# Ledger of designs, part 8: VH-VL binders against Myotubularin-related protein 5 (SBF1)

Target 1, 134 residues: Myotubularin-related protein 5 (SBF1), of Homo sapiens (Human) (o95248r204to337)
Amino acid sequence: SLPVSRCSVALLFRQLGITNVLSLFCAALTEHKVLFLSRSYQRLADACRGLLALLFPLRYSFTYVPILPAQLLEVLSTPTPFIIGVNAAFQAETQELLDVIVADLDGGTVTIPECVHIPPLPEPLQSQTHSVLS
Short names: E, the ipSAE of ESMFold2; O, the ipSAE of OpenDDE; V2, 0.75 times the mean of E and O plus 0.25 times the DockQ between their complexes.

## First folded at step 5 (VH-VL; framework fv_pimurutamab)

Design a1 (from p07 with heavy chain S103W N107D; at its last look DockQ between E and O 0.50; V2 from the best seeds 0.00; counts 0 for: pae E 5.0 > 2)
Fold by ESMFold2, look of step 5:
Structure a1 (fold): chain C 134 residues (1-134), chain A 122 residues (1-122), chain B 107 residues (1-107)
Amino acid sequence: as target 1 above (134 residues)
Amino acid sequence: EVQLVESGGGLVQPGGSLRLSCAASGFTFSNYGVHWVRQAPGKGLEWLGVIYSGGNTDYGNEFTSRFTISRDNAKNSLYLQMNSLRAEDTAVYYCARERYYGWGSLDWFDPWGQGTMVTVSS
Amino acid sequence: EIVLTQSPATLSLSPGERATLSCRASQSIGSSIHWYQQKPGQAPRLLIKYASQSFSGIPARFSGSGSGTDFTLTISSLEPEDFAVYYCHQSSSLPYTFGGGTKVEIK
């Protein structure tokens, strides 16, 4: 529901900060691969819901798996965009992914691979978004 | 020199509160998760919880309601707020650093502090 | 919560003898288990990480083995400084848990 989505958005900003969340938002809009890592399944679910809620009213059409079970980690090798969460206990299995943007919900960081380019928001929107969100 | 030093232990009445501190030095504190572990006299080790570099926390099953972990990265300090203390909370309390080489690795503990003793007794 | 059961509770041995310490997990934890030594009045010290990987600076007489649910710490020839309590610790899932410990004491 919409009230749950607002809570998840707030949590996402608290966990990663405004700059990082805007990067993930732009990445999702430009059809990139987004991987969330956390030792907490609840944080994974909340973060994935939060990012999806930020995309509203756009409908996300690609792979969306808030909690990917360990037996299905091969899904991360798909050539198609995704929003996926993986428990950090399996983080070693994600170190080989060269084109995946990784959001560490426990560390509060977002890592963008060198080969991945995320276009910035147009300057009027970027400035307005930062002022509204801060 | 990588070091963790606990402080703030002492004698407390049942139902009381204490705040423990852990001072970190010799490493970039803000890049690591830091844990609290306790050991009752003559007993084994018990994991209490963690605060990650980003400020999120996870707790052992029995500690969520009474204990709060926090950190101040600018002061290289970790804190444990303990409320509604009981006799069974009598223990040495350790802080411990997890290994970390990026993206939030949660594995083994090194180093440990030397511990601070909390005694809950009338 | 994953329960780690260490056995025996106490090993009484002499210097030069082989010590074999067991740790059993209530469910599979792969190799996400670590071994610590604790001497009286001291904090724990990491010996073995990931079931079998020796930590930096640990004497070769300490070795670990096992996977899944059954794990062993072996001290091939006990030295006087090895008489201590040993704990296993799992990092496979939260909450992290420790075994109850095995005390290795001089006979």
Scores: ipSAE 0.153, ipTM 0.724, lowest interface PAE 5.0, mean pLDDT 86
Fold by OpenDDE, look of step 5:
Structure a1 (fold): chain C 134 residues (1-134), chain A 122 residues (1-122), chain B 107 residues (1-107)
Amino acid sequence: as target 1 above (134 residues)
Amino acid sequence: EVQLVESGGGLVQPGGSLRLSCAASGFTFSNYGVHWVRQAPGKGLEWLGVIYSGGNTDYGNEFTSRFTISRDNAKNSLYLQMNSLRAEDTAVYYCARERYYGWGSLDWFDPWGQGTMVTVSS
Amino acid sequence: EIVLTQSPATLSLSPGERATLSCRASQSIGSSIHWYQQKPGQAPRLLIKYASQSFSGIPARFSGSGSGTDFTLTISSLEPEDFAVYYCHQSSSLPYTFGGGTKVEIK
């Protein structure tokens, strides 16, 4: 599982970039809602796996659904933290999420709502991470 | 008015290269994914690829090795670099905007450009 | 990839008649189907998004229905300007794909 996790992490960095991945990492650690969007179920699975791998050895204890069925989109309205992947095609069936961090894997962007405040990585950890990964 | 205008089409020899452009106006170009779609004479529509607002790209399986999509947000321009062109690449090439929703991209194409014709022939 | 099959390939009708166009997906795509109209020498234009959602500026005689694998575009009463080729398009998964098109022609 270690090699797979390594590949997933690398892929996540490639898809979203260092800054965005670190933001998601911090978001997950600080119990925020993280939503991955993609037209590829594989990308969703890989991204969620990658984020969990980054959290290792910390065990993520909140809602984790790499591929959310369209029938369960209401779960996105829950008040509890989560890491959830959703097919971007289902956007038509949802409203704008006001308190959810949205990572568009296809576009390579992360949208953080104004009401969500993610603490940055403490220095020098942040700088070292950027240096090593760049 | 939202507009997309393709250019750069023409006659090219097999094995040659061609770069198409798509000029966007009437909207914040950088906020939208944009697609390339082509149509061979008398045939249907074929999706070539997309460049998302963030700059990432996806391609049709048969185009990933020969075609490259890029964008210049400062110039409100989309590009399609086509290499190793073949006769079967003869088509009208359209650029189309993917509508953006505040937290993601919406997947229908609106609007389309009028297209630029590419003819690959010896 | 998801294959979209449109039927019939050609639909010959007279003005005023009802047109029913079918688009079938090789797998379930929910409602992630869109319809475009293309007239000769013109670019496609959007008619219906996400199976049944109307688009501003499109005449009310155009409507879409369906979910899962079977989708329908309906023109309640054909106008002369409606004779064109119609394409369905899926955005459920990459790569994006189009149907082969249905040509609505004058009988």
Scores: ipSAE 0.147, ipTM 0.740, lowest interface PAE 2.7, mean pLDDT 91
ESMFold2 (binder alone), look of step 5: mean pLDDT 90; pTM 0.930

Design a2 (from p07 with heavy chain G102W N107D; at its last look DockQ between E and O 0.40; V2 from the best seeds 0.00; counts 0 for: pae E 12.5 > 2)
Fold by ESMFold2, look of step 5:
Structure a2 (fold): chain C 134 residues (1-134), chain A 122 residues (1-122), chain B 107 residues (1-107)
Amino acid sequence: as target 1 above (134 residues)
Amino acid sequence: EVQLVESGGGLVQPGGSLRLSCAASGFTFSNYGVHWVRQAPGKGLEWLGVIYSGGNTDYGNEFTSRFTISRDNAKNSLYLQMNSLRAEDTAVYYCARERYYWSGSLDWFDPWGQGTMVTVSS
Amino acid sequence: EIVLTQSPATLSLSPGERATLSCRASQSIGSSIHWYQQKPGQAPRLLIKYASQSFSGIPARFSGSGSGTDFTLTISSLEPEDFAVYYCHQSSSLPYTFGGGTKVEIK
């Protein structure tokens, strides 16, 4: 189980690069909609697994469908957060997706709609105290 | 208008290497995935692999270790590096463009090049 | 990987006859199948995309049907230039695969 999770995370970084993966991670943490596209069903499954592995130990509680059948594409219009993979062969049959973050695993890009704002990761804090001599 | 032209085929001995080229014209090459497909004499079509517009690749299982697909977008060119060639690699090699990802499915091939013949024999 | 089985291997017909070519997938591929024609000494050319959608410039006598695992290419009335080999191609999953071909030849 553990070796599969590490491989999926490594593949995700290799496919999309650090900046894009961090964007997807923050999007998932802040309950946004994430759509993976690829012609490879294996790439879709690996990417979805990799993103979930990055969320560990947090449980992802929203819609998670690594491979969405073409007959159910209406799910992409749901108002709730999701992590969904769709084979790129069916992309042209989708409706306008105004608030969905799209990760193109074949092209290596992540597109964030203008209306979507993803908060950055919290920065580390360090408390420092200085003594005063009188 | 849109054209693909393969070159670099020829006679090679078993164990040898060969690099095929595919020159593209009449379209914005960098926006498309491009595939290699081969056909042994008297036999059917066999998909070898693809290089996507973003530079990622996928291969057929039998070709992963011996064949490498690359592209040079500045030269509008696709390449197939073939190593450790065997007699069974004798075939016509085609390059084929997938349709542009953005405006529809990119799953079918149009256009095809006319092919270049590779013969592996001693 | 997904195996495409084309039948018959050879179809011997006369001009004007109706040709019916079959392609069966080893698992469901929805409508992610495409048909190509190949004449001797030439590269394949696309006829039908997504099971039933005619490609630009293809004569109306060519039509496709089917979904799931069973697909058909139909040539309603054969012309002399239609005697060729026909291949189906699936794009549902990698690796992409082709059928073995159906040769349509003159009786």
Scores: ipSAE 0.000, ipTM 0.556, lowest interface PAE 12.5, mean pLDDT 83
Fold by OpenDDE, look of step 5:
Structure a2 (fold): chain C 134 residues (1-134), chain A 122 residues (1-122), chain B 107 residues (1-107)
Amino acid sequence: as target 1 above (134 residues)
Amino acid sequence: EVQLVESGGGLVQPGGSLRLSCAASGFTFSNYGVHWVRQAPGKGLEWLGVIYSGGNTDYGNEFTSRFTISRDNAKNSLYLQMNSLRAEDTAVYYCARERYYWSGSLDWFDPWGQGTMVTVSS
Amino acid sequence: EIVLTQSPATLSLSPGERATLSCRASQSIGSSIHWYQQKPGQAPRLLIKYASQSFSGIPARFSGSGSGTDFTLTISSLEPEDFAVYYCHQSSSLPYTFGGGTKVEIK
C-alpha cells in the first residue's frame, strides 16, 4: 500500500474510531451500501480513500463515488452496493435511506439500519486488530 | 431550558492569548456540534469555526492557525483558544448550538449565547 | 467561499409597513439559507431556516422565500419590536458565511 493510503487510513480511524471503521470495513466486504457524510469534500475524499486502502489488496468492484454531486442524489437509492461520499448539507436526503450505512465523518458516528446486518470480524482477528490499533 | 453562556472575555494586548469558554445546559451537549461566531463593534457576524459532536473541527480559513476549538463533554463546555491576537480580533464572541440531527450535526444555529466581549488593544 | 450580499443595507420604514429584505448568494445554495434577527445588545436569534421554514415561537408575519441564489425575508406588517438587524446565513458550504446584514429602522 502507498504511504498516502496509510495516512488516509489513520485519519479514518481518528475520525470514526476503531469499532466504526472495522464495521465499515466489514460492511464493504460484505457488499453493503456505505455512505460518508461531511461538510468537507476533502474529508469525504480522504475517508473513501481510507476505506479502499483498508480493503487492499482486494479491489472494490461496486459503485465508488467519493464526492457525489447534489444532482445525483438519487443514486443513493440504487439496489447495488456502493461507497459514496455526500456533502452533509444534503443529509436530509439520506435520512430516508433504509438500507444504507451512514458514516458522519464530522460527528464521528456510524449509523447502521436495523435491517442491515454486518458480520463481525472473525476472532481472534477482531480482538487482535482492536488491540493493535488501540 | 437550552442555554449557552460565554465567558472569558476581557482586555488583552496584541500578540497575547485568550481562552473563551461556553457553558451549555438544558440539552445533551455531547450530541451537538457547537460553533463560534464573532461580531466586531458595529459590524456583521463572522463564522470562526465548529467542533462537531464527534470532536472533529473546521475553521474559517483565516483562523485555523491562531484559533483552536475544543470541548469537554463531561463539563458541558466549549472552548476557543485564541493566540497571537490582533486589534481586528476585537469583537463579541458568541457560541451557538447547531441543530441536532441523527448525525449530531446540521447547519443552523439555535440558540446563541449572550456573547463575551474581547478587546485587543495596547 | 460563498458570499452573501444583503440589500438594502438600511431599510427605513414605519410600523405597519411591509418589509422586504434580500439576500443574494454568489453561487447556488439550494435552500440552505437561514435568517437571524439581532436587536441592539442582544445575540442573534433564528427566524427562518432553509429559506422558508418557519421556526416555532416566531410570529407569522415573518416569512422567507427563494431558492438557488436569491432569497427574501418578508415582514408582512412591521411591529415596533421588529426594528433590528437581520442577517442571512448559508450552510451549503464551508466556511459558513453571513450576509452583511440589513438594518430595519424606524422612519
Scores: ipSAE 0.417, ipTM 0.811, lowest interface PAE 0.8, mean pLDDT 91
ESMFold2 (binder alone), look of step 5: mean pLDDT 90; pTM 0.922

Design a3 (from p07 with light chain S32Y S92Y L94W; at its last look DockQ between E and O 0.40; V2 from the best seeds 0.00; counts 0 for: pae E 13.5 > 2)
Fold by OpenDDE, look of step 5:
Structure a3 (fold): chain C 134 residues (1-134), chain A 122 residues (1-122), chain B 107 residues (1-107)
Amino acid sequence: as target 1 above (134 residues)
Amino acid sequence: EVQLVESGGGLVQPGGSLRLSCAASGFTFSNYGVHWVRQAPGKGLEWLGVIYSGGNTDYGNEFTSRFTISRDNAKNSLYLQMNSLRAEDTAVYYCARERYYGSGSLNWFDPWGQGTMVTVSS
Amino acid sequence: EIVLTQSPATLSLSPGERATLSCRASQSIGSYIHWYQQKPGQAPRLLIKYASQSFSGIPARFSGSGSGTDFTLTISSLEPEDFAVYYCHQSYSWPYTFGGGTKVEIK
């Protein structure tokens, strides 16, 4: 519910930082592929939940798999948008993905491929959000 | 030359606290995850925890309540705060750089520091 | 956690002999295993990464093999400086774990 969502969102900001989270938010809104990596399944679940919560009240209608089984890594090659979490143990298999935004929850980094262009948040929403969360 | 140098070890009473430091040089410290690993006298290696390049941390299950890993990128330094120390915490404590495969934390340790000895005894 | 079992615990050999060290994982870890050498009073030193990849600066007599659960470190011909303790380490999942080590000692 709402309290859990708030906690998940806060955690996501803490893990990735404001700038990265906003980038992921915009990426999801503009139908890009978002991949979360972590050695912690809980971290993956929380991160995906957090991003989904940020999209509220918009319904995310594309592929959503917080914890992708290792047997289904080929799903990452789908042409459709997704929010997917994968154990970082399989990160090597994700290196060949050229159009997937990768959020390393453990390292606290987001990698945006050169071919992916995420539009920024419209002003003044971006500035206000940054100010409030800073 | 890539180097890690531990310091802060010494003798401490049970229940006491100790803060270890690891000074890094020869590489962009902020880009790497760094780990603490310890070795009791005559025993094997035991992983304690990690602090990632982004600042997040993970710990061995038995250490999460007593040990805290932090870093100061401006000082190229890694720290291990140890509280409520026990006799079984007696060990050489190593810091080690995690090498990256790709953009992630897929990982071997290279290099290791020479270690600092911590002795917990009454 | 993943348990790494190294065998034998002690390996007594003479210079020039072939050393074969085993590391067995409690579950499949692919190739996410690494080997370290530790001499007395020194820090561990990386020898092999990802089961079989050689590390720059490491003598060619050191090699690694295996995948899944069974891994081997081989020293083709022991040199006097190779008598040390060798550890395997898995980076497949948290928490990171090490084997108990194999001591290669002079016969």
Scores: ipSAE 0.150, ipTM 0.730, lowest interface PAE 1.7, mean pLDDT 90
Fold by ESMFold2, look of step 5:
Structure a3 (fold): chain C 134 residues (1-134), chain A 122 residues (1-122), chain B 107 residues (1-107)
Amino acid sequence: as target 1 above (134 residues)
Amino acid sequence: EVQLVESGGGLVQPGGSLRLSCAASGFTFSNYGVHWVRQAPGKGLEWLGVIYSGGNTDYGNEFTSRFTISRDNAKNSLYLQMNSLRAEDTAVYYCARERYYGSGSLNWFDPWGQGTMVTVSS
Amino acid sequence: EIVLTQSPATLSLSPGERATLSCRASQSIGSYIHWYQQKPGQAPRLLIKYASQSFSGIPARFSGSGSGTDFTLTISSLEPEDFAVYYCHQSYSWPYTFGGGTKVEIK
């Protein structure tokens, strides 16, 4: 009976753990590129929706594509920030993306490229994310 | 030294249950995906499943109904709960750390534990 | 799921000889293949990652090659300690799978 967006946020924390979700949250707030990978299209959709819900009440103004078709993988080369999901079957095709933060929903990991710097989480946002987790 | 040590193997009757443990040391356990792989006597390696840093699991097709992988990051421990055991589950069970490089989780295993033997027979 | 077929099943050679081990994937897997050595009574150990990249501390006589569907592990000159079983492992997609192994044994 929970609202769908709150359920998606809880699922995101369960999938990636608090440290990883906080990193993605900070990355989205600071105009970075976030790529979700999973063999499950449902998992991709839920994770993208969960991250967007964490940003509320902030409006996400950049590219948002929860499930990117294989024919459109070139979108990952866009110069602007994004939140995009791609089926993990195409993970090899994403290896050359040097400035993209990759969240592997099947692996429960977040990889931050060495050239990407994510600022620390402000305290009010920290308590908000902890409340969803706990 | 990075190390994985399995325990909890032994003799069990068909239909029984066992819980295997894998103790990790020498690395930040909570940052890595960890896997179970088994090897029946005289046979090859068979991937059972994985649990990643955030608790996500995936299993080989034959194992999703009878086997459960879990972890306790505070104890640096990985577990395999095995239910409804059959004679064909007789094997050495290894835990293995997935090593990360670049992006994603689709990588190799290093290190492996020494394995623990499970024998299912009457 | 992706089937890895290793050949030959057994390779009988003398020390000093060159060993060539094959692994063929049932579909293209890029370079997402890894090679392990397993000695009797021991756990597997990593030799080669991503088809051709030597793991740290592995002797130079071990090398890997191939991409797509056909992969090779080469041991340029067999040492006595190299007589073992060798497995390929694909990490391209779930479930992860292993080849059936190639036993390299002394002639």
Scores: ipSAE 0.005, ipTM 0.550, lowest interface PAE 13.5, mean pLDDT 83
ESMFold2 (binder alone), look of step 5: mean pLDDT 91; pTM 0.928

Design a4 (from p07 with heavy chain R99G S103F S105R N107D; at its last look DockQ between E and O 0.62; V2 from the best seeds 0.00; counts 0 for: pae E 9.2 > 2)
Fold by OpenDDE, look of step 5:
Structure a4 (fold): chain C 134 residues (1-134), chain A 122 residues (1-122), chain B 107 residues (1-107)
Amino acid sequence: as target 1 above (134 residues)
Amino acid sequence: EVQLVESGGGLVQPGGSLRLSCAASGFTFSNYGVHWVRQAPGKGLEWLGVIYSGGNTDYGNEFTSRFTISRDNAKNSLYLQMNSLRAEDTAVYYCAREGYYGFGRLDWFDPWGQGTMVTVSS
Amino acid sequence: EIVLTQSPATLSLSPGERATLSCRASQSIGSSIHWYQQKPGQAPRLLIKYASQSFSGIPARFSGSGSGTDFTLTISSLEPEDFAVYYCHQSSSLPYTFGGGTKVEIK
């Protein structure tokens, strides 16, 4: 594992909290759509890298775009799983996403649509993770 | 009616500290990010920082070491703790709302409070 | 940080005249620009959001245009109450920044 991975993971936990990060982790593992939002491109890059690092040694095989160009916002409507970062400044140009988990890195929130069901992390992994990171 | 009301301004010596408050009403305070913006006499607007609905904060580069933004959702209140105050910190300090709606955010400021004056002078 | 440059610094006009205010960004910000009006002794008031969207309750004589780096606030016909300072604000990236303002004053 690269030292950069540790830093990116730690940053992700700091930004979103343990519960939210674990939700995103499970979401990615269960092939859900994950969207990161921030006004900072650096935050987007770091967050995506952090989530990817958490999935190690599993190689993420779906759409991975840490910084999505404004011209490609329609990609968010893809039916396939993805991990995508988008600058929050482009929100006015995006449609409402009904089946996408949205992580607001700036606000520190994760929004899970009602139609999306993320399985919880199995015990004792969940408890151990909380214990180690708390 | 959506309203923000700043308070806590006054005269303070250089090197001193001051805590400003912003009381919110007329909306679900916890669902909104809120910003601090100041304006020196006869000058333009300067963004100080933000506290988002989730509780995270961001600051202007020159304020991160001296200013702290916090909120109390139970009291519908926003705070700005200012330490090591300087003469150049003399300004009217405004709080302003930025809304959150699901994954969407209101990127503009509306409404603004009427501001509270802070004077740093020996 | 993104620098917003407003021009002119002062605009002297008469009631009924057209006012054109410019805001230029140091880099492309798409449409993430907002305009505020501030009268003496008052807090800023939102006029235009996202470059061209009129805010609720704002008179139709106010309009915004532009994208990328160059933005314009237009007052089609100045009313006496429109003489104030106008600021542009970008929300494209942190830190948020304002322009230096344009003072629209009576000629």
Scores: ipSAE 0.130, ipTM 0.733, lowest interface PAE 2.3, mean pLDDT 91
Fold by ESMFold2, look of step 5:
Structure a4 (fold): chain C 134 residues (1-134), chain A 122 residues (1-122), chain B 107 residues (1-107)
Amino acid sequence: as target 1 above (134 residues)
Amino acid sequence: EVQLVESGGGLVQPGGSLRLSCAASGFTFSNYGVHWVRQAPGKGLEWLGVIYSGGNTDYGNEFTSRFTISRDNAKNSLYLQMNSLRAEDTAVYYCAREGYYGFGRLDWFDPWGQGTMVTVSS
Amino acid sequence: EIVLTQSPATLSLSPGERATLSCRASQSIGSSIHWYQQKPGQAPRLLIKYASQSFSGIPARFSGSGSGTDFTLTISSLEPEDFAVYYCHQSSSLPYTFGGGTKVEIK
């Protein structure tokens, strides 16, 4: 539903700011690994939903797990792209992930590893993405 | 030296309001979530809530309506606004910093402040 | 919310004895439990994080164990400064909760 999607997108921008959200959008478009961390399961679900909504009408075809259970943390080491949320209580188990972009929803930061290169948006697409805020 | 110092405690009548402060020094305050924990005299510890580095908050179940946590990163300060105070709110109030590791937060508390006493009585 | 039950409420021992403190969670919390020491008139002091990891500067006589729902803090040989109240704290789910405490007192 469009109303739920708009709320999730608005929350994502509020939590991370426009620059960080655009980086995550570009990362998802270029088939990178995106990990969301939060102590709140609701924030994890909303953020993953918001990023997917930004990708519309593109169909995300890789691993999408808004809340990954602790027993499945080895999924984070696979070579395939993903959008995954993990409760921050388990973040020590996610250390040393060399090629994973990490969005800390509680701190409002996005960390891009040095070995990961994310191209910027072409200007028309960047303006279109900004319009969701205004 | 990493320190947290609470202030603003005192005697207040039931129904009143009080704002506690926690001054941080010796670390980059804006990178850390900071928590409030209270302890009634002779009793155990009770978690009140947290404000994360980005400004989001989470509260204990019975505190969401009367207590508000805020921060001012420019002043390295954490605040607890308490409204509609009751006798059972009488306690020492501590601020506590959560751990930090690279781009993630760790969920244990160090350091703690020394505490500030709030007494609610007629 | 997750309830932490600490036992015993009071543990009366002499210096040099081994202290064993229990904390039980109302549901599985993995290893997301932390132990604190509190002396009268002082703030809590972190001892053990994530069930068994000693915090920096904590004496080796303090150790933690357990996973799931049953957790133990052990003090291998009590020193005079170890007579205090000990709390467990879970961080598996919000809201965070503390146990009721175990007072370790001198016999």
Scores: ipSAE 0.006, ipTM 0.635, lowest interface PAE 9.2, mean pLDDT 86
ESMFold2 (binder alone), look of step 5: mean pLDDT 92; pTM 0.943

